Miniprotein binders against b1l550. Designs and how they scored, part 46

Target 1, 279 residues: b1l550
Amino acid sequence: MRLPEELLERARDIHSEAPSHRIKLDRVGSFGLKVPVEFKGFLLLAEADVWVSLPEGRRGVDLSRQVEAIYELSNPPKDPFSLCREAAISLLEKLNYADSSGVSIRFDAPLQDGESLKYYGVEISSIASDEIINKIRVEILGMTACPCTAELIRAYKSSEIAATHTQRSLGILEVSTKAEHPDPDKLASIIERAMSSPLRTYTKRPDEGGLVIRSLSNARLAEDVVREMIHLFLEEFGHLPEDTHILAAVRSMESVHMHDIYAERSFSLDEIRKEISSH

## First folded at step 6 (miniprotein)

Design Dh4
Fold by ESMFold2-Fast, scan of step 6:
Structure Dh4 (fold): chain B 279 residues (1-279), chain A 94 residues (1-94)
Amino acid sequence: as target 1 above (279 residues)
Amino acid sequence: GEIRVTVEIEKDGTRIRFEYTFTSPEELEKALKEIERIIRRKGADRVRITVEASSEEEAERLADELRELAERLGYDEIEVTREGNRFTVEAERE
């Protein structure tokens, strides 16, 4: 049912009224919106959150304006990075009572894997105020092999390559910067290169054997993987502004335990360079 | 021909930087509109935009568009410097 538009003349503007309690809210918005995006030749259905800050003297946010901001920019579908940044800026233009705005977009990114595809997780955001801050988080599964058990088996059997347990490990790189979002394919590549071996969508027996041997010959602790990810990140993205913040993490789903192993490091580019140069 | 644009905006000693890479004029036009909105929102006292293109003619044309953008944004001190196929537009309001 659609009520008569004449009622708008008599209705109170609830959102512009003073609230019961004069408290500022940091994020108020529309969450879980579905938006089409174009990513490296693929048309994907992404999930988006849009929000603005709400001042202490205003009761509510115009949610329809938030939806307009992102949907106006999503037709035709465009790359999610431009959509994220442009929508954040548009929100501040449309909702002038807000001091800040933000947009977050999540999707599974396809990655070529031989004749098939595999996928990795991407979450990007842009937060606009007096400045714009861009954030990207990439998560991709890889394989790790335990060097401790490998060493015990090698001692027992005098083998050059010892048997050990392998497991799926989730690698995570998160970057917050005033520069453009880093290329997620490059972040995913860094994570995979830091692992004992990458995972594949489809493997025949000979290829599966090769993947396992690769993993066993490159056994790494979660701690080793995080350090390698940081090293590779600095080689690829060391040119970013010095105040760029990075989180590197690995969650290893240990095949011999009922619990996971987790290792992480957060740092700014300035901080990590001083640490490395002092050693 | 790949075109690279680096934008640095500064206010009260704080600097923020953006980089763009394009292969088409349509992509460039969209980025210029985004750059304009960011600069307007930030209210920057100083902006530095560096353009690098595979041809000197394309870089020079883009530098002219950026100079016009700086003029529209109210910057009164505008300098354009050239180094081969790389142009830098520096704009400052007094």
Scores: ipSAE 0.000, ipTM 0.163, lowest interface PAE 20.1, mean pLDDT 80

Design Dh5
Fold by ESMFold2-Fast, scan of step 6:
Structure Dh5 (fold): chain B 279 residues (1-279), chain A 94 residues (1-94)
Amino acid sequence: as target 1 above (279 residues)
Amino acid sequence: GEIRVTVEIEKDGVRIRFEYTFTSPEELEKALKEIERIIRRKGADRVRITVEASSEEEAERLADELRELAERLGYDEIEVTREGNRFTVEAERE
């Protein structure tokens, strides 16, 4: 049932009222919105979260204005980076009581892999205040082979290529920067190159054999993969502002255990360069 | 001479066993670093390392290095036992 519009004139403006407790909230918004985006020639259905800060003296946020802002900018679909930045700026302009705004957009990115496609996870964000901070997180599965078991079998039976257990490992690179979002395909490439071998959506037996042999020849710990990801990141993206913050992580889904192994390192470009040069 | 090292780690009632055979000090140094890394990753409650060498003197040197490794890893109780050219280092957390 649709209520008469004249009731709006008699109702209290709840959002503009003073709250029961004068506490600032960092993020208040609409989460889990479905939004179409255009990514490298693909039309994808993405999920978006939009939020603003709420000052201590205001009870609530106008959520309808948040949804309106992102939907106006998403039709027709555009690239998720521009959508993220433009929506964050628009939110701050439309909701003038807010000190900051943010937008995050997540989707599975298609990647050409021979004659097939594979997918990797992308989450991008833009946070607007007196400056814009852009954040991107890329997650992609690869293969790792255990050097511990490889060395044991090599010692037991002298062989150039030792047998060992292999497992799926999830590589993670997260970048926060005042510069434009890094290219997610390049971040995914860094992760795959740091692994023992990449994974594929579809393989024929000769291709499977090749991937296994590559993995066995390049056995790596989760710790090895994280260090290699950082090294490769610095080669590709060392030009970013010195206050750029990076998280590099690997979650190894150990095939011989019921639990995972996890390794990570977070750092700023300034911090890591000083660390490397001191040793 | 040939050096044989057996590593047994236990966590939550599950035991994992590794066996190594070495003919050079360089291989042994690499294996000791690998053993340390495995123990740190798995968070083992109990560790048992057995060293067998052709020389009692060589086996004793390696047992001392393994005892020092267990101390570095923070194990509360460390016991070393000897039977000829065979030394066993047992370590556990309480």
Scores: ipSAE 0.000, ipTM 0.069, lowest interface PAE 26.7, mean pLDDT 78

Design Dh6
Fold by ESMFold2-Fast, scan of step 6:
Structure Dh6 (fold): chain B 279 residues (1-279), chain A 94 residues (1-94)
Amino acid sequence: as target 1 above (279 residues)
Amino acid sequence: GEIRVTVEIEKDGWRIRFEYTFTSPEELEKALKEIERIIRRKGADRVRITVEASSEEEAERLADELRELAERLGYDEIEVTREGNRFTVEAERE
């Protein structure tokens, strides 16, 4: 159903009017849009947020133009990184009153895991102004084993095999850069390699035994995992621009406690290189 | 009245924060000794201690005691700031 177009001539243009208060808004947009994306051979349903800055003299944004920008670029489905960058640029071109635009896309990424698949969380964004800043956050579960309890049990029982508690730990790597988004599979791999062992969707008995032995033989504090993640990140992505910002974090869901253990470090590549070279 | 003491210590880029609330001078004395031990053990480069008391006069007395503590711990840059019944003692090694 459509109303006669002559009604548009008599209606106020609310969005172009002066607001009640002359205050700039940083992000105004359409949030929670469903968009199909193609990721490494998979067709996935992603969720997208699109926004623009709103100047102090304008009451509202053209929401229909925001939706148009991302949907024009998502049919046929394309990779979420190109979609993110291109949509952010398109928003800024279509909404000429905006100083900046942004797009975030989030999805669960499939990762080949032996004969099955496992999934990890990905959120990417692109923010456009006079330049484009790309951000990616990867979250994946792994396993950690406590070295402190291992030592206590070894001392108590004189055990040949170290026994300790194990738990699921969430590893987080977030990267903000002027370069293209880093490959999330490589970020997920870094997180998993920093852990005591990775988690599996499906294990047969020999594989399950191997994971347990690996975890127990590679006991790590949350602090150890964060440091190892940073080390491995620098090996893989040390070529990124020096002003690239990284967050590395681990949340360990302690099996013997009612609370979690959390460790993190934020840094720029310039900052961390100077810190490491001074030691 | 209730006395609130917040202690922040920094060393090698790390910041550690402690908060205490007291209703008696004896409890405060115990906490100050604990704070002193922690600062000495960690060798903190920067210390910020904030005191809030129900009266300005009591807060000022406590701020003076904390300034003396910072001096005893060997800090060479000590600044005391006031905002009503809140006094903040900031101490730093050069």
Scores: ipSAE 0.000, ipTM 0.068, lowest interface PAE 25.6, mean pLDDT 81

Design Di1
Fold by ESMFold2-Fast, scan of step 6:
Structure Di1 (fold): chain B 279 residues (1-279), chain A 94 residues (1-94)
Amino acid sequence: as target 1 above (279 residues)
Amino acid sequence: GEIRVTVEIEKDGKRIRFEYTFTSPEELEKLLKEIERIIRRKGADRVRITVEASSEEEAERLADELRELAERLGYDEIEVTREGNRFTVEAERE
């Protein structure tokens, strides 16, 4: 049963009223929306957040218009990058009082892994105001091997093969740019190549031995992985605008400790080029 | 060479800006398609697109393509201005 429309004519427009306190809010919106997206030939269920800024003189946001903005653009399913940018623009059109809008879309991206698939995390955003800022965050697990323990065991045993502990490490690349979103598959590839070895969904014993030997032969500190990720990023994406901001990070889930090791660096392309060229 | 394209869309006094950098000519078709889709959806009253390339000839060629896009989208007034290797296409309705 629907309530009579006559009630709507007499109801106060709560959203347009003055608030109890004249305070601007940075993000007001609909969070956790389920939307279908098309990503590299896959139809995926993604989760989206949509928001706008709210001026100090206005009590509330019309949330139904936010949902309309993204759903109008998501049928038929389209690539999440275009959906992000177009929905952020649509939000500003539909909600004239807003100074800025944003859309974030997150999903697990499939990668071919032998005869199976493995997955990495992707979150993309577009934030619209006087300009559009595009953000992408990619997270993927890899394997690292400790070079310190390897050196200690080598000295102790005088062995030809370095023995050390291995662990899962989470690599993170986040890019914020006025240009289009970088290809997440390329970001994931950069992370995996910076690691001691990639991880797999499943493997047989000979393949498992090969991954372990690869990791042991390519032992890396979390600090080494971050530096390699930055180096590889500059080789692949050095063409982006100089004010592009990047976060490169690694969280190593140390198998011999009750705690993790974390290393990160944030920088702009202009900043990092000057640093590298000065040495 | 690199081509830098800045797009500014305005409706009801609100302005949105975004920027693209291209290293391959094939990416231009994707950009034009995306710009067209955004403008059609937004219903912009004014659009300003600035093209900057290492070659004046390349920038002028892209500016001409953007002028044709504005004409196809039904804009009433279209102006192209040059500032060295920078070309600006401004389109307005009514």
Scores: ipSAE 0.000, ipTM 0.308, lowest interface PAE 14.2, mean pLDDT 81

Design Di2
Fold by ESMFold2-Fast, scan of step 6:
Structure Di2 (fold): chain B 279 residues (1-279), chain A 94 residues (1-94)
Amino acid sequence: as target 1 above (279 residues)
Amino acid sequence: GEIRVTVEIEKDGKRIRFEYTFTSPEELEKMLKEIERIIRRKGADRVRITVEASSEEEAERLADELRELAERLGYDEIEVTREGNRFTVEAERE
């Protein structure tokens, strides 16, 4: 049933009214929208959140305008970076009371893995105001091997490659910048290279043995992985603006413990360069 | 170096303004396509695009690409002005 349009003339405009309390809200929007995106030749199903700031004197946001903004721009599907930036700009255009807008898009990105594919997590955001701030978070699993137990076993058995426990570790790189979004495949590559070895979707026995030997020969603490990720990031993305903010983290799912080990470092490019140059 | 592009579009007295920053030349083509789509969607009567780069030569080359974009979009009056490393392309439909 569709209600008569005449009712619109008689109804109050609730969203334009003053709220019960004059408090600004930072993010009001539509969360969990399903959106198709084109990523490096793949058509993927992504999940999107869209929001705007709400001024202290306005009761509500026009949510239908938010949904229109992203859906109009997602047909035909386009790359998630352009979609993110264009939708954020469109939100400010459509909702003139907003001081800022934002869009986040999440998906699992395919990555070549021998003759198959593996997947890593990507979340891209753009926040628009007088300027656009772009954010990307990449998460990918790898393998780490414990160097402490390796040395203990080496002392006991006098072996060149000591046995030690290995575990899955989740590497995380998050970048917030005024410049373009970094390429997530490059961020994923940095994380994998910092690990003892990458993980595979499937392995045959010789390849599995090779990965284990690689990780045992390249044993790393969670702290080692974070430092290596930062080093590799600076080599690849040191050209970004000095006020670019980075989070590098690893969560190691320790196979010999009922708990995880976590290490992280947040920094701006300006801050980390000064720190490194003082050492 | 950093390249900053400020875009202002106007239709029926309503204006929007946004700034791009990028460090990668390969992203320039994507940025230009985004700007083109935004202008076409808005149906802007007037567009003002300002580009600022670390070198005057680089800024001038980008201003030329933006002038060509305005021509491709069918604007009647296009003016390019320079102030140091800052170039502004103003386009208007009569």
Scores: ipSAE 0.348, ipTM 0.763, lowest interface PAE 3.8, mean pLDDT 84

Design Di3
Fold by ESMFold2-Fast, scan of step 6:
Structure Di3 (fold): chain B 279 residues (1-279), chain A 94 residues (1-94)
Amino acid sequence: as target 1 above (279 residues)
Amino acid sequence: GEIRVTVEIEKDGKRIRFEYTFTSPEELEKSLKEIERIIRRKGADRVRITVEASSEEEAERLADELRELAERLGYDEIEVTREGNRFTVEAERE
């Protein structure tokens, strides 16, 4: 249904009115929008959140203008990083009462896996004010093998390759920086290299045996994986601004327990370099 | 080598600053296209782009490219300043 446009002349502008209480709001926006994005040759369906700050003297935000901002920039589909950054800037331009804006985009990223594909999780955001802060979070599953049980079995049987339990582990890297978003494929690669072995979408028996043997020969604690992820991150992305903040984490879905094991470390590049250089 | 680009865009007295750090020509080209789109869309009154590269020659080439970009975008006053391997391109309209 469409009401006559003539009604606009006599209708109050509710959004521009004073609110019931003079309180600033940090984030007001449209959440859970479906948007197409182009990622490394693939057309993907992504989910987006868009928001702006709302000053204490204004009752509401122009939600339709938020949706317009991201959809104008998503047609034709473009890469999610440019979309995120450009939409955040566009929101500030379109909604001049806002002090800050933000855009988050989430999708499952395809990664070449032999002759097939596997997928990992990506969430990116850009928060704009007088500067732009870009965040990216990458999550990918890998395999870990327990070194403690491996050592016990080795001692018991004097085996060349000790048996131990293996499990799926979720690796997480989150980066917040004034520079452009890091390439998520490189972040996913760092996570996989830190694990006992990567996971595959499809394997045949000989290849599956090889993955298991690789994992068993490279047994790692969740704590080991987090430290290795940080080490590899510094090798690949140590050139980012010193105030860049990183979260490295692993959640191990322990096959011999009813619960998970979790390990994490948050740091800035400046902080971690001083820590490492101390010893 | 490593190239660092800082972009400051101003419209009606309101400024936004953002940075790029890249190591490949492909990343650079993508970033320049994004910068151009942002400037065009915002209709910026004033733009300041600072380029810092590992070599002076590389920074100068990029500064020239950014100067040409500012000219294509219709800026009237364009100034390029240099401090070692750091070049700043400042462009503004009436």
Scores: ipSAE 0.032, ipTM 0.604, lowest interface PAE 6.6, mean pLDDT 84

Design Di4
Fold by ESMFold2-Fast, scan of step 6:
Structure Di4 (fold): chain B 279 residues (1-279), chain A 94 residues (1-94)
Amino acid sequence: as target 1 above (279 residues)
Amino acid sequence: GEIRVTVEIEKDGKRIRFEYTFTSPEELEKELKEIERIIRRKGADRVRITVEASSEEEAERLADELRELAERLGYDEIEVTREGNRFTVEAERE
């Protein structure tokens, strides 16, 4: 049933009214929208959040205009980076009371893995105000092997390759920058190269053996992985603006413990360069 | 060497700034089309685009392309300023 349009003339404009308390809100919007995106030749179902700032004198936000903004820009589907930036900018045009706007888009990105595909997590956002800040977070699983147990077993049996426990570890790189979004495939590659070995969707026995040997021969602590990720990030993306902020983290799902090990470092490019040059 | 592009658009007193970094002319061409679409949709009153190229010759070519872009978008007042391998295009509708 559709209510008569005459009711709109009689109903109060709740959104334009003064609120109960004159308090600004940083983010008000539509969260959990399903949107199609095209990523490197793949049509993917993504989940999007769109929001704007709300001034202290206004009770509510025009949510329908937020949905219209992202809907218009997502048909036909386009790359999620352009969609994210354009939608954030469009929200400020459509909602003139807002001082800032933002869009986040989340999806699982396909990555070539031999004759198959594997997937890693991507979340991108663009926050627009008097400037635009682009953020990207990439999460991908890899394998780590414990160097402490490896060294102990090597001492015990003097083998060429020491046995040790291995586990899945989640690598995380998050970048916030005034420049365009970094390529997530490159971020995923950095994470995988920092690990003891990458994980595969499908392996045959010789390949599986090779991955295990690679991991055992390249044993790394979570702390080692974070440091290597930072090193590799600086090699690939050291050209970004100096105020670019990075989070590098690893969560190791330790096979010999009931709990995980976690290591992280947050930094800006200017901060990390000063730190490295002081040693 | 790399190409850095800073775009500032102003409409009804609101100014939005965004930056892009490119490693190839093909990437830049694609992004310029996207920037054109954004500016056209907003109907911006003023636009300022600053490009830092890896060479002065690249900067000269890009300055011409940006000036042509501003003309296609219907801006009346267009000024191009260059300092070495950096150039700025300021455009305004009368």
Scores: ipSAE 0.006, ipTM 0.438, lowest interface PAE 10.3, mean pLDDT 82

Design Di5
Fold by ESMFold2-Fast, scan of step 6:
Structure Di5 (fold): chain B 279 residues (1-279), chain A 94 residues (1-94)
Amino acid sequence: as target 1 above (279 residues)
Amino acid sequence: GEIRVTVEIEKDGKRIRFEYTFTSPEELEKILKEIERIIRRKGADRVRITVEASSEEEAERLADELRELAERLGYDEIEVTREGNRFTVEAERE
């Protein structure tokens, strides 16, 4: 049912009215939209959030224009990086009262794993104002092995191959930069290389045994993994602007505990370079 | 090196301005396509794009590609100005 258009002339324009309190809002928008994206040859279902800033003198945002904008730009599906940037810019164009706009897009990214695929989490954002700030968060599971228990077992049994507990660990890299979004596959690779071993989608028994032995030979604390992730990140992405901000973190789902172990470090490129070069 | 592209688009007296920064030459093609789509969607009467790079040669090459983009989009009045490693391409229609 469509209501008579005559009602538009009699209805108040709620969005343009003064609010109950003159307070600026940082983010007002449509969250949890489903959009198709094209990522490295794959057509994927992604989830998007779109928003704009709202000045203290305006009661509401034109939410229908936000939804319209991103759906227009997502047909045909395009890469999520371009979609993020173009949609953020389009929001500023369409909603002239906004000082800033933003778009975030979340999806599970396929990653080649031998003859199969595995998946890792990606969230990208673009925030537009006088400049565009790009943000990306990559999360991927890997395996860690405890060096402390390994050393105790080695001492106890006088064995050259130490037994220890292994567990799934979630590695996290988040980058906020004025430059282009870092390639998420490269971020995922950094995380996996920092771990005791990557995880596989499937393995036959001999390959599974090899994976376990590899992790045991490369036992690492969560703290070790975070430091290695930072080291590898600087080798791959040290060319980004010096005010680029990074979060590196690991959440280890400890197989011998009812709780997780967590380690993180946030830093700017300028800050971390000075810290490392002191040694 | 770091490359900065500032885009200012105007239609019917309304203006939007935004800035791209990138370090990868391969991002250039993607960003130029994005700029093209934005301009085409808006139907801008006037576009001003400023490029700044660490090398004069790189900035000049980028400015040339932007001039070609403006020509491809049907802008009749195209001016390119230079100030060191900064090139500004200003295009107007009608």
Scores: ipSAE 0.263, ipTM 0.720, lowest interface PAE 4.8, mean pLDDT 84

Design Dj1
Fold by ESMFold2-Fast, scan of step 6:
Structure Dj1 (fold): chain B 279 residues (1-279), chain A 94 residues (1-94)
Amino acid sequence: as target 1 above (279 residues)
Amino acid sequence: GEIRVTVEIEKDGKRIRFEYTFTSPEELERALKEIERIIRRKGADRVRITVEASSEEEAERLADELRELAERLGYDEIEVTREGNRFTVEAERE
């Protein structure tokens, strides 16, 4: 059912009215939109949030314009990075009362894993005002092995191969930059290389045994993994603007505890280089 | 070499600035296509693109590509300014 359009002449324009309180809002928008994206040859279903700032003198945002902005740009599907940046710019153009706009897109990214695929989490955003700030967060599971327990067991049993507990660990890299989004596959690779070993979607028993032995021979604390992730990040992405901000973190789901272990470090490129060069 | 591209787009008095940093030619090609799409869709009145590269030759080549892009997009007043290894391409529409 559709109401007669003549009613629009009698209806108040609620969004343009003065609010109950003259308070600016930082983010007002449409959250949880489903959008198709094309990522490295794959057509994926992503989830998007779109928003704009709302000035103190305006009661509401035209939400239909926000949805139009991202859907117009998502048909045909395109890469999520261009979609994110272009939609943020389009929102400012379509909603001229806004001082800033933002778009966030989340999806599970396929990664080639032998003859199969595995997946890692990606969340990107672009926030537009007088400039654009691009943010990406990559999360991928890997394996860690405890070096402390390995040494204790070796001492106890005089074993040549260390036995120790292993667990899944979630590695996290988040980057905020004025440059374009870093390649998430490279960020995922950094995280996996920092771990005791990567995880796989499918392994036969001999390959599984090899993966475990690799992990045991490369035992690392969560703290070790975070430091290695930072080192590898600087090798790959040290060319980014000096005010680029990074968060590196690991959450280890300890197999011998009822709780997790967590380690993190946030820094700017300028900050970390001064710290490293002072040694 | 390392290449930095800064883009400023202006339409109806509103300006947006964004930046790209490249280490490979492949990344540069994708960014140029995105820049073209953004400028074309927005119908910008004025565009200012600044490129900095590790060598003057690389910066000049990229500036030439950007000038050609501005010409393809129908800008009728295009200026290219050089300051060392930094080139600025400014394009305006009447």
Scores: ipSAE 0.011, ipTM 0.515, lowest interface PAE 9.3, mean pLDDT 84

Design Dj2
Fold by ESMFold2-Fast, scan of step 6:
Structure Dj2 (fold): chain B 279 residues (1-279), chain A 94 residues (1-94)
Amino acid sequence: as target 1 above (279 residues)
Amino acid sequence: GEIRVTVEIEKDGKRIRFEYTFTSPEELELALKEIERIIRRKGADRVRITVEASSEEEAERLADELRELAERLGYDEIEVTREGNRFTVEAERE
């Protein structure tokens, strides 16, 4: 059953009423929306959050207006970066009482891996006010091998082959910038190149053996991986505005421990360049 | 099947861990002899060796070998724990 539309004209506008307490809220919106997006030739199901700021004198946000805005922009499906940016701007323009708006979109991105596909995590956001800030976070699994154990075995064994433990490690790159979102495939590539070896969805036995040998021959501490990620990031994205903020991190799921090892560094492009050039 | 060996050596509060994966019991026996040499040269106060075998029968036999290894290394506190196809030998001096 649908109620007569005439009832909407007679009902109180609850959202525009004064609240019980005059307190500003920073983020009010619709979270966990399912939206289709087009990403590099793939049609994917993404999850979106949309929000606006709410002034102290207004009781509520028009949530249906938020959902309709992103729905209109997502049909037909478009790339998630344009959707994110355009929806944030649209929300700010359509909801006159808001000082800021934001949109975040999360999905698993396919990445060509030889003759197969693998997937990595992407979360993007755009926050609009008097300027727009774009943020992207990429997470991808790779393999690391312990150099400490490898060196112990190499020092004491009569064998030419170093043995050590290997494990899955999660690499993380997060970028916040006034420029357009960086290409997530390039961020994923940076993370994988910093690891001892990448992980594959499908390998034939000779290729699998090669990945293991590569990992063992390229043993890296979590600290080594983070530093290499930063180095590779600067090579690829050093052209971004100097106030661009980056988080580089790795979480190593140590196969010989009940706990993980974690290393991270956050920095601005201006900060890191001054640090590197001082030496 | 696969045989996984994890070795943890502790000396003066510092721990060193390393892991092997084998498909052959013969290769495992050779690796254990090399591990013994490392433990002796390090002068470890405490060692923990975990082996996971493809069968319970094989795991039992390997547990006996590890217990004997700990005895040969001169450890006076030896504990053997078995969980199906996985067994762990923990040994401490004095």
Scores: ipSAE 0.000, ipTM 0.063, lowest interface PAE 28.2, mean pLDDT 78

